# Miniprotein binders against q9h3h3: the designs that were tried, part 61

Target 1, 235 residues: q9h3h3
Amino acid sequence: EDGFTAEHLAAEAMAADMDPWLVFDARTTPATELDAWLAKYPPSQVTRYGDPGSPNSEPVGWIAVYGQGYSPNSGDVQGLQAAWEALQTSGRPITPGTLRQLAITHHVLSGKWLMHLAPGFKLDHAWAGIARAVVEGQLQVAKVSPRAKEGGRQVICVYTDDFTDRLGVLEADSAIRAAGIKCLLTYKPDVYTYLGIYRANRWHLCPTLYESRFQLGGSARGSRVLDRANNVELT

## First folded at step 5 (miniprotein)

Design y13
Fold by ESMFold2-Fast, scan of step 5:
Structure y13 (fold): chain B 235 residues (1-235), chain A 84 residues (1-84)
Amino acid sequence: as target 1 above (235 residues)
Amino acid sequence: SPERIRKKIEFLLKWAEILLKDAEELFKEGDPEKAKELLEFVLRLLEMAIELAEKLGNEELLKRAEELIERAEELLRKLEELLK
């Protein structure tokens, strides 16, 4: 049951990338305008395909906040795809290590912490906390899905620029926790998304590299982080 | 624009075909539960593609989506029988 929800949300996310985005860009907009923008576009009320009764009349794929220092770099996705096809036909083992090397070679290094929340006050409050952390410079960039036509959970994605930089990934987790987020977080490198590696995949790979759980009183950082690929606790 | 909608349909159909092949291989390799999960992803992509193709009035894209739906439904029937 939960598997259906995860795959359904992944399909919606894929389609959403090609529709217009609502963006607060801190590179060009004063931070003082953020609270008004968040009040105008709460993710629980912004509709995926537009509705006269919602904040948007036109389709919205994603609601995003860009930090002052944000500099997008998607790498060589075309070269990655060609190399992936060659790898599959070569008969070489497909492992986290070979995918990591493919990503490094083609500079497809970005990744994201994911959290799934039901539409409502808690989602809007969580997004507001994340958005403020981005504008204040503790996180680089984030996006949240709008409310789907059929309902269901929404996703907040908090990006880091290099999934191979463990310290950077852990620093983003700490900033998310400092923003008041207590739900389960999982970390996925964008290379897995470009190669079609989801929860159900042909290569029996774990689709996430890290998992973060909130821990009251147990961790100096407020969370326990597990390296899912190696099954090692990073704390 | 019609051109942006066409590109979106093509993108959805491309990914539906890739993931459908992966689902078929999972079934062949003896992992029907994962094959079914991935097939649910495929069916949602195809549902969105067919709706857009109908609105656009593009018969070629609609036919491509319908061919992939038939193939996906055949796999779904096999999976439902096996997972009985």
Scores: ipSAE 0.472, ipTM 0.790, lowest interface PAE 2.1, mean pLDDT 88
Fold by OpenDDE base, second read of step 6:
Structure y13 (fold): chain B 235 residues (1-235), chain A 84 residues (1-84)
Amino acid sequence: as target 1 above (235 residues)
Amino acid sequence: SPERIRKKIEFLLKWAEILLKDAEELFKEGDPEKAKELLEFVLRLLEMAIELAEKLGNEELLKRAEELIERAEELLRKLEELLK
């Protein structure tokens, strides 16, 4: 992917975060209203820019569900960015360990499981399963990208509070699988996003820490979770 | 926080400037349709930057956004003339 695509994707991600969100907040809205909300705003039909005939007339950056235990904590993102700029100018080697330490120091510890699905019934069904798991308290927060004009894959993001807490990351994977999701999952810390570290970055850093594959054939309904940094199976 | 808003504006302006250069290059390479699409996105980023700069009351960032808008609008006019 040409450098052009990485910068464009970064800018689009920022724009999406700044645009209006369609949110179901389980802290203020009864769980009984979730099904009506899901029917009103199916992710496969909600369009990024509010195209004619879509459920939304205005731009939508994300569709999100907040659980009862959700507390937004972004940490010191500004301090993180300043430290990152200083690190780049120092000429010191940048490793996954360096980024982990920066994240810990600035309390920027959030991360997310990612799944990419084509627009349609499978996406909407997957999202409904995730949204229910969030409202039921099995997951804390999730979001899904709206439909793009090009009809590309949409992404569902399921967040965890701490990417350094392996148990919490694995518990979220288990909850996603319990919701009926069988596709490939990748886990990415938000620190990589805040620092603009995408695929094919100049530091050769892999922004994916974990990969989860669902096993269809074994008696154990479980995911195989791979630590990509260490090439070790965690499950 | 005001500082958080400032940093957002700075990022928007940075991305807008980079993507504007890319749109100019696409135009020179003879892909005016892609250049136009990218330019429309640049203008949107700059509009967001202006709104935040106005909210923050930062005249310097506002001026920088306005300068980039002027440049983007000029390119858009050229593109529209070519696509007619």
Scores: ipSAE 0.342, ipTM 0.792, lowest interface PAE 1.2, mean pLDDT 88

Design y14
Fold by ESMFold2-Fast, scan of step 5:
Structure y14 (fold): chain B 235 residues (1-235), chain A 84 residues (1-84)
Amino acid sequence: as target 1 above (235 residues)
Amino acid sequence: SPERIRKKIEWLLKWAEILLKDAEELFKEGDPEKAKELLEFVLRLLEMAIELAEKLGNEELLKRAEELIERAEELLRKLEELLK
């Protein structure tokens, strides 16, 4: 599974949300400007806290691309957190089903495919492919972490608007593979992130719902997708 | 900018406190390996909070971060002794 490193990266990702973002917003910026923007801000060179020798002198939390049809809806996160506190004090069992119901009730439905890559050309190339798929309408929105001062792996997050829509989640996986991505992908609903449920959570819940592995010479889709919650292969 | 940094520190401290409590519960419930993994996550959040509080020059936030790291280090000592 993800291991200790994934939890360390999750902590960095949470902290990054509070810092400024570099955004290419296709709703207000012509698609023809994307290539210049990608060349200006390659994620392997953009530094987390700013550096005179990098593209940024000030901190950057995330580098993001918004699709032309992107319409953010984070739902009622405050209501979700209040209900979560009430659930914990109620003594009721905390299960994937009860979390799913809380998410539906409060309209906190977004989720994301995650991929972790070392800084370098392969990361920048993968991000460029994802960014183009977003601007061309095959994906809705994506973001990538900047380079940390410690020099660890970086993460690309590709969002879907509803984690309960299995077909939509699988279509996003297909679009990621079509963009040339061959590394391991894992899918996590944002409700788990808002509630602080990570790999070592107290309730022993698996925060990863799906896992996608590239399959050489396999299906036309190019991947094997496993439903981690039910231990069932979907392809 | 200072206001944004202050809010970020408060956010880091809030999550560190919540997750530290979870790590303490995992230790109490007899899952020391998961408690240690979560505690390492907590220590990273606290390290970031301390660095920012020092740069901001906010003694109150620095003190709160130091109190939480002391609690975290106490749990870490117990976990390391148990897992030897």
Scores: ipSAE 0.043, ipTM 0.515, lowest interface PAE 7.3, mean pLDDT 85

Design y15
Fold by ESMFold2-Fast, scan of step 5:
Structure y15 (fold): chain B 235 residues (1-235), chain A 84 residues (1-84)
Amino acid sequence: as target 1 above (235 residues)
Amino acid sequence: SPERIRKKIEYLLKWAEILLKDAEELFKEGDPEKAKELLEFVLRLLEMAIELAEKLGNEELLKRAEELIERAEELLRKLEELLK
């Protein structure tokens, strides 16, 4: 299966959401302070549960940057989950289309581009590029996981406010590529996360809506984007 | 904060139960490989929940996690028998 999220990493990400976040909020902090903040908190060195030898002594779930124009709207997650339970009990087919409609009905529209990178200078460089794009207004918001005890790859999540807005999703991809990112990207709507749609799921759904692959030369966008739900190339 | 830790344990246990039910259904539907992948996710959530419940000293949450682990281990035994 093409599922991108490893089971162990998915479990850790779920737990991380409930722990404190380390945030640079451009809505209240001058952009001139970003470089110092990035130097103080490189994601390859920030430890998940705190360590005297790291930048943090206390647990950190996520390291995040909020853009100046960022206005979060999670929608009605409780209503979404209740409707999902009713849908499962109804015996009606569960498809990408029915999940999309459920998300629209309950205004749970956010989604994210995901990239996985090994701890090290390449991760820190990629995160710095993404963080600057957020503060400069090319992206809305992003977060990166801290370093786990076992090591392993870390994830950068770059959010868009509406997964049904294809142009907005593609514009985020372009901004990520402009930041120098060359690895595989996959796009997951938050509705899938709230409903427990991962690589292994009962309904045989692909857990991602879009894939982006880097293109060297020859492409004005810097990438090929595939709409996996409709099997259509967008770039 | 003890309250934050309690809410985190409850959140992890809620998701472990939902995903365990999904893993059990995958097994019944004849997809043991996907059932095993989802079960590995569940077992990691339960491991974290138990560690936190023990540190918090909350016997009710610890017992709930242990009951879910017993149920998860039952499914694991069935999967191991099929996936020789």
Scores: ipSAE 0.624, ipTM 0.843, lowest interface PAE 1.5, mean pLDDT 89
Fold by OpenDDE base, second read of step 6:
Structure y15 (fold): chain B 235 residues (1-235), chain A 84 residues (1-84)
Amino acid sequence: as target 1 above (235 residues)
Amino acid sequence: SPERIRKKIEYLLKWAEILLKDAEELFKEGDPEKAKELLEFVLRLLEMAIELAEKLGNEELLKRAEELIERAEELLRKLEELLK
């Protein structure tokens, strides 16, 4: 996505969150209906604005699957945003530690593993694997971006409840890998999204806390998970 | 909550204003196609802001959104004239 400003990315993210979502909710829908739903709304064919010939006629912000244990808890996002505005006005240094403390203070602790895939069979297959893992209770919630007009990469987001819980973050990585996903994963806290902190931001903050690389070879299916802030391997 | 809706409107307006300035700059730089694409997105953000402002009954935010729409539509007219 070369050429988008941080502001444009923030605006698009907000617009996507406000647009209608295509949701499979395992709390209310039988798991036996998942395959039919996946076939009806393959992410590679669902379009952002409901283009002619797409499965959707209306704009779609996200395609999502909610697991049985999913409970939406966003914390105090308003308080977080107010504190962020005050911090910017103060001229105090802004660090990853500052953002972590803001997140903790306002209970905005959700984060997500991200994978970027080109539209097509590989994306749809990856999404199906993730969706099954969510419905089976191995993951709590996931979403995938619809197809853009430009045909750029789509993103699958797999959420965890607490980006400060390292074990929970690693368990989600393991579940993603067990679902057959072998691509590069990056982990980002939602606090960065709520504050509009994307790549190339004016504060030079890296919104990625962890990277996971699948290791090809040896007896154990495993990921190498790197803590980017400390440059330490966690696995 | 009403306060949550108000904050959403404020952010929509903030982004719309920033991106509108970017579209104006793209137009000045001689890239009317990119300017038009960005402007269409700006208008969508403003429509969302209006809907929320109406729901909230906030006349101040509604007026601000309408002012930005007027400015965006004026630029769009200029772009469309140039692209004919």
Scores: ipSAE 0.419, ipTM 0.833, lowest interface PAE 0.9, mean pLDDT 89

Design y16
Fold by ESMFold2-Fast, scan of step 5:
Structure y16 (fold): chain B 235 residues (1-235), chain A 84 residues (1-84)
Amino acid sequence: as target 1 above (235 residues)
Amino acid sequence: SPERIRKKIEILLKWAEILLKDAEELFKEGDPEKAKELLEFVLRLLEMAIELAEKLGNEELLKRAEELIERAEELLRKLEELLK
């Protein structure tokens, strides 16, 4: 059930990138303005396509917070896509290792921790915690989807700059947990999103590299992290 | 803007095409249940693309979406025959 919803949300996220974003940019805006901004734009109330009764009258693709040190780098996505087509026709096995190598070669290294929450006060509270962690420098950048016309869960994405840097990925998980987040988290490299690797992909690849589960008295600041590719607990 | 809507439709069509190809391969590999699940998602992407293309008045993009929906419907027909 949730797997199909996750794939739908991924496609919506890609389409949403073209619409305007509501951004709190800590590089140019004082941290003291964050609480007012969060109150003005709670993600449970911001509508995807606009509504005079919501905080927005015009379409909003994403609600985002940029940290003071945030520097976007998408890598060579065009080169990645060309190499992917060549790989599919080469007869070489399509594995997590070959995709990792393509990502490294083309510098498409970013990835994200994902959490899916129903619209409501818990989503807004979780987003506020994440946004404060970004502005305080514990996380680099995050975004949350607006409320869809069809309803359903909304997604919070917390980005790291290099999915091959396991320590950086685990540090982000710790910061998310320190912000009070207790739901299931999964980590997906952006290369999988660009290449269309979702739950029901034809190569039978796991669409996420890590999962994090909250565990009271556990490690990694309240969570247990599993490396799904190698089936190894990291914390 | 019309240009942003056009790019959004292009993104939807690109992903629909990639995922439709994946659904076709899943069917070929003998996994019709996964093929059907992915195909249902593809059809939703195509519905969004058609709605936006109609509002934009872009006949080229509408035609591309309609071509993909016909291909998706052919796969759906094959899945229904197999599940008999």
Scores: ipSAE 0.012, ipTM 0.377, lowest interface PAE 8.6, mean pLDDT 83

Design y17
Fold by ESMFold2-Fast, scan of step 5:
Structure y17 (fold): chain B 235 residues (1-235), chain A 84 residues (1-84)
Amino acid sequence: as target 1 above (235 residues)
Amino acid sequence: SPERIRKKIEMLLRWAEILLKDAEELFKEGDPEKAKELLEFVLRLLEMAIELAEKLGNEELLKRAEELIERAEELLRKLEELLK
């Protein structure tokens, strides 16, 4: 699901960052507690702004699981935004390579695999699989959006620490597939989110770097991964 | 907290301004259908920003959002006429 829905959810995700998060932190909580936590906070039932009839009475921005080895580093986002403004006024070409270089210079390297699912059993089941993979050490960190007032699809974000590390990005895709996920996945570097790169941007940049499609049988990886920026098959 | 809400509004307004500028450029370049799609998204972001700014009671942020809405509504009028 590339395009308008993904951009809308990304913008709402930025707004949600300031609200409280429901976090299972495997660095301080034993893995045996995960199943009870997942049962208490199914993403299809947790409401964005709180509801007495839901698991939460107060607003929740995100539901997240941190792996045992997770070490957050957002980089220099302020420096990135200043450099972006300077680049736009310089007249120099704005390309995937130029943005990659800005991200490296300011250490804004994280990125995420995105999957969009309707509220219900399939969303909750997919999230449980991802959460278990995080706690077991196959993935580093993940989060899922709560249910919005208007309804619509919810997003699961599975992060990697360095979008320029292609092997790491592909290993995360493999772990997601091993967890039983079969839907379309798209990969977006956080630098694109901070700079407002979206589907119909004026620089004609593809808003995602990678796309993963499930492949039944015959595939050692379980998926086909396309490099959207260079239009090259990676698997 | 009021500080968290203010930062949230500032993020929404930043996104709306970037997207509105892109919608205006798409209109000028002869891509009115993409311009309208982006503009509809801009209006949703501005609706969220206004609701939060009203709850916060911040008139400066409210005025900023209202200025962007006026600009967006001008483009919407032009797009609706063109796409008839």
Scores: ipSAE 0.006, ipTM 0.312, lowest interface PAE 9.7, mean pLDDT 83

Design y18
Fold by ESMFold2-Fast, scan of step 5:
Structure y18 (fold): chain B 235 residues (1-235), chain A 84 residues (1-84)
Amino acid sequence: as target 1 above (235 residues)
Amino acid sequence: SPERIRKKIEMLLEWAEILLKDAEELFKEGDPEKAKELLEFVLRLLEMAIELAEKLGNEELLKRAEELIERAEELLRKLEELLK
């Protein structure tokens, strides 16, 4: 969204979260139905606001797959937002450590690996791989954006419970790679999203906490993971 | 909870108002195509606010959303006329 503000991005994210979702829920649906569901709702063809020519005639905010063991916990987002307003008013420094502490205090710990892909076969193939990993229990939950009105890249989000749990973050990365994903992955804590911290923010913070690059014939895990906040390699 | 729904409606209305102002500025600056795209998004935010306000039964929030829709619809008519 070139030229649009952080408020625009936050509004679009909330609109997507509040519109209906297309969900394959492995907690209540047999795994054998996944392939048919994926064929019915390929992300490259599902439109954000509905189109008689697409699989959906009504708006769709997200296409999601919930794992059998998935248990949502968003923490105290309201308390987080109130504390954030107080912090901004206080004049105290806003740093990665300060945000981490706010997130821990308010139990807003979830985060996600992000991959951005152009609409088409590669996106649908990547999503199918991720969805199967979720249903098979290697990942907890994932979602993918529908096709935007004016096109543009779509995003696949693969969630973990706790961005401060490095082992959990790395395990998710390994599972993504095992699913056949080779593109660049970036990890963003949800606390950054709730507080409106995107790439170009006024606090000059890097919203990406981890970065994963596919490494052919290198790492035994199939990827090299960098802690962007501390600039150290984890793998 | 009703309180959480109320806050979501307030956030939607606040964002809609900010983005509506941005759309009006784009129109004045000579970018009617982007103004229309942004305005269509604003109308979607307002539609969501109305649906939630109706479910909540909050007439004040519903009225605020309707006022913003009227303003957005007026700008949309002007933009569609220019782009035809």
Scores: ipSAE 0.050, ipTM 0.573, lowest interface PAE 6.6, mean pLDDT 85

Design y19
Fold by ESMFold2-Fast, scan of step 5:
Structure y19 (fold): chain B 235 residues (1-235), chain A 84 residues (1-84)
Amino acid sequence: as target 1 above (235 residues)
Amino acid sequence: SPERIRKKIEMLLLWAEILLKDAEELFKEGDPEKAKELLEFVLRLLEMAIELAEKLGNEELLKRAEELIERAEELLRKLEELLK
């Protein structure tokens, strides 16, 4: 935590993305096989770098579930990165609006709801709920990190196709809550991740667009969603 | 595709070098346990860089990765001796 820079976080993310993934792909695998797959690969037991005593002997970067309608489209990430370098060199103001336009121009629109949970039954139960929602069509795609060698919290990422589609982002939050998740959720567009923009950046950009907190006796969604950029309550 | 793989390798090598410097500083500051953990991660990044460089057939990138591994292993030897 203390000694980690944006470069460190980017390196960790890239390392995980490049290692093998354990994938349940509902486009090619019957939904009836999901429960057995979840039992075989509980995220609290799958180790990041492999262990003969765990479900995996080799490294695993991510454990993922692809929905039946999942069609990967990360857009033109190379063009986005080139345009970002040009923008920095141009001297033009770097604002959330400018970055949003770069994302739209290069079709890098995906984003994700993030939740962090300690290894154990609650993490495995939360992941199973999310995975079932993906296979049943309420969510499109999700992944969860494996257990780190030193322990610590694991992250579940639930993706949406378009971070500029507020309704779609809120519908995903509702589906996550319907799956029984009660912890804090934060939403981050992938454009920030591809550009290596994290919480402490020289542009003073907030990469977190939304925050969702479980609300007892409250909204129909079971949560209060805040637009972090504008500090406006949405639900 | 080859250009994307080359960019991935370059980024892995850049991050490995940055984190290796961090590990060297942690060792100097008297935190050898954290330095070792960070070194293990650095070696993992370099292992991936080597695998990709071999697949791409790029001897220059492979050589750069091997140089960083040598440097990382030297620090690891010092840490293992200290933690003995």
Scores: ipSAE 0.006, ipTM 0.298, lowest interface PAE 10.1, mean pLDDT 82

Design y2
Fold by ESMFold2-Fast, scan of step 5:
Structure y2 (fold): chain B 235 residues (1-235), chain A 84 residues (1-84)
Amino acid sequence: as target 1 above (235 residues)
Amino acid sequence: SPEEIRKKIEMLLKWAEILLKDAEELFKEGDPEKAKELLEFVLRLLEMAIELAEKLGNEELLKRAEELIERAEELLRKLEELLK
C-alpha cells in the first residue's frame, strides 16, 4: 500500500527526532576540545540503540558537528509536502525539474554530500577529518550515523545551504577532498529526502544530483565531479 | 499541554503498530536480521509511548501501548529462537 510506505518513512524521520543527537557545537565549545570528543565517540563504536559495552548506554540518532557559523534553515517543509501531494494528484509528470521548482518555491534548498563506509578505522578517520574541517570553518555542518546492529555501512552527511548553487556544492566537495577523503561521494538535495526519493523510487528518478570520485593529478590531489542529471563532467 | 502530549502518544502508537506489522512480515519472508533491527526501533517507540502515557495518566493509551509491547515481545522471542 502507498500509505504504508509513506508512514514507514515518516516514522523513521520521527525516530531520528526522538533519539538524542550527540553534538559537538563549535558555536559554544572551544575547538581545542574536538580531538578528545572524537576519541570518546568514534562513530564505528557508537551504537544506534545503546549498549553498556559501547561509548553510549542510551540511543543515539545522529553524531553531529556544528560549525561556528552554522544557522539551520529547513525552509517550508510542510508547504513542500502539501504541494507534493497536490502534484501527485494533478497527474503532472514528476521530473527533476518539477522537484527543483517545488523546492525553490518552498525555500527547501539545503543538500548534502553523502559517503558510505563500513564500520572501522577508515570510517572513524574520515569522520575525524570532516569534523575538523567543520570546526575550522571549511564546511558548515556534518553528521554521521551510529553503528547499526547488522554491521552495515554507516553514512557521513556533509551539508550545504543551497543545492541550486553549483559553485557552493563544488566548493564543499573540494573541502571534503582537502580533509583527506578519497571515497566515492554523492550529492542529494534534502527535498528528495523529505519527499522519499530513494533508490528504486516509483518515478524512476536518480536519487542524487552529483557524483564525485577521487583522482590523483599532477602535483595535487582532486576529484572528478559528474552532473548526473545532465551527464556532464563539471571538473 | 495534555492535548499535545496525547497527540504525540497517538502518533507514536500508530507508527509503532505499522512498523511492528512490517517487522512481522520481514520475519515471515525469511529476513530475521532486518526484522530484529526494526523490532528494536519499535520497542523504543513503545517505551517512550508508555512513559508519556503514564505521565499523562491516560489508562486507554497505556493499555494500547502495553498490548503492542506484548505483541512485540512475542516476535522478539521467535527471533531469538531463530537466531541461536
Scores: ipSAE 0.005, ipTM 0.290, lowest interface PAE 10.5, mean pLDDT 80

Design y20
Fold by ESMFold2-Fast, scan of step 5:
Structure y20 (fold): chain B 235 residues (1-235), chain A 84 residues (1-84)
Amino acid sequence: as target 1 above (235 residues)
Amino acid sequence: SPERIRKKIEMLLYWAEILLKDAEELFKEGDPEKAKELLEFVLRLLEMAIELAEKLGNEELLKRAEELIERAEELLRKLEELLK
């Protein structure tokens, strides 16, 4: 993972989005069926490209849970990419502010809280907690990566509608913490994912906007949230 | 939905071209093992693009994918020559 370029990571994310997903859709499936579905598809056992010995024989890009009120809106990704190409050609500096402006102009507003965990019981337990919060209505939608061929950590993504809505981002953080999650969380707007802003990107941008650290008894919210772009503590 | 599929194909082709250039550069820099790993992924992206373009009946996107596959096959030939 650490040896991958930002372009390679972006392309792998695209391939995962294109491959089939294992979805529990609370809009069409009774909540009572969630526990059986989670037991059938623990993310530590589902393999990225399928194996006879795993729950899946075919490739799986993501394992996802859609909340009852989930309504996808990706914005104008095509227009965003055309504007990004023009920006790069223009020689103008590429900054968090410039990317935020592009995202707003093209209505690419969604974002996600990320948590990275090693394959195993702790990952499966964390995912089950998040999935239940989604089905119960505390979160809108979430997904978790399957186990890679090479091993390494897996990622749980918890989405919000608008990365510019700080209150909504903080409410999602609170719901994640209420679900029992204590690990480090970072927040990444989808515009960064679409444009290939990852670790070691060529523009030297921080790949995430917010960071949340669990804190016992330190704050009323159970976590400390930092705005990385502005170096301001939000909680 | 046809418009969304078209946008997905364009996205696959965009990344395939970028990564193919990266694989070509790795080959030139004397790292054929990494070039091969990246090329295998590029071929995966192109395979997906072709399947979607055929379903859509979009000849322009199909031709673009075929051109990238020809470039990828050329790099494969060079890698096979090195492995001999």
Scores: ipSAE 0.013, ipTM 0.406, lowest interface PAE 8.0, mean pLDDT 83

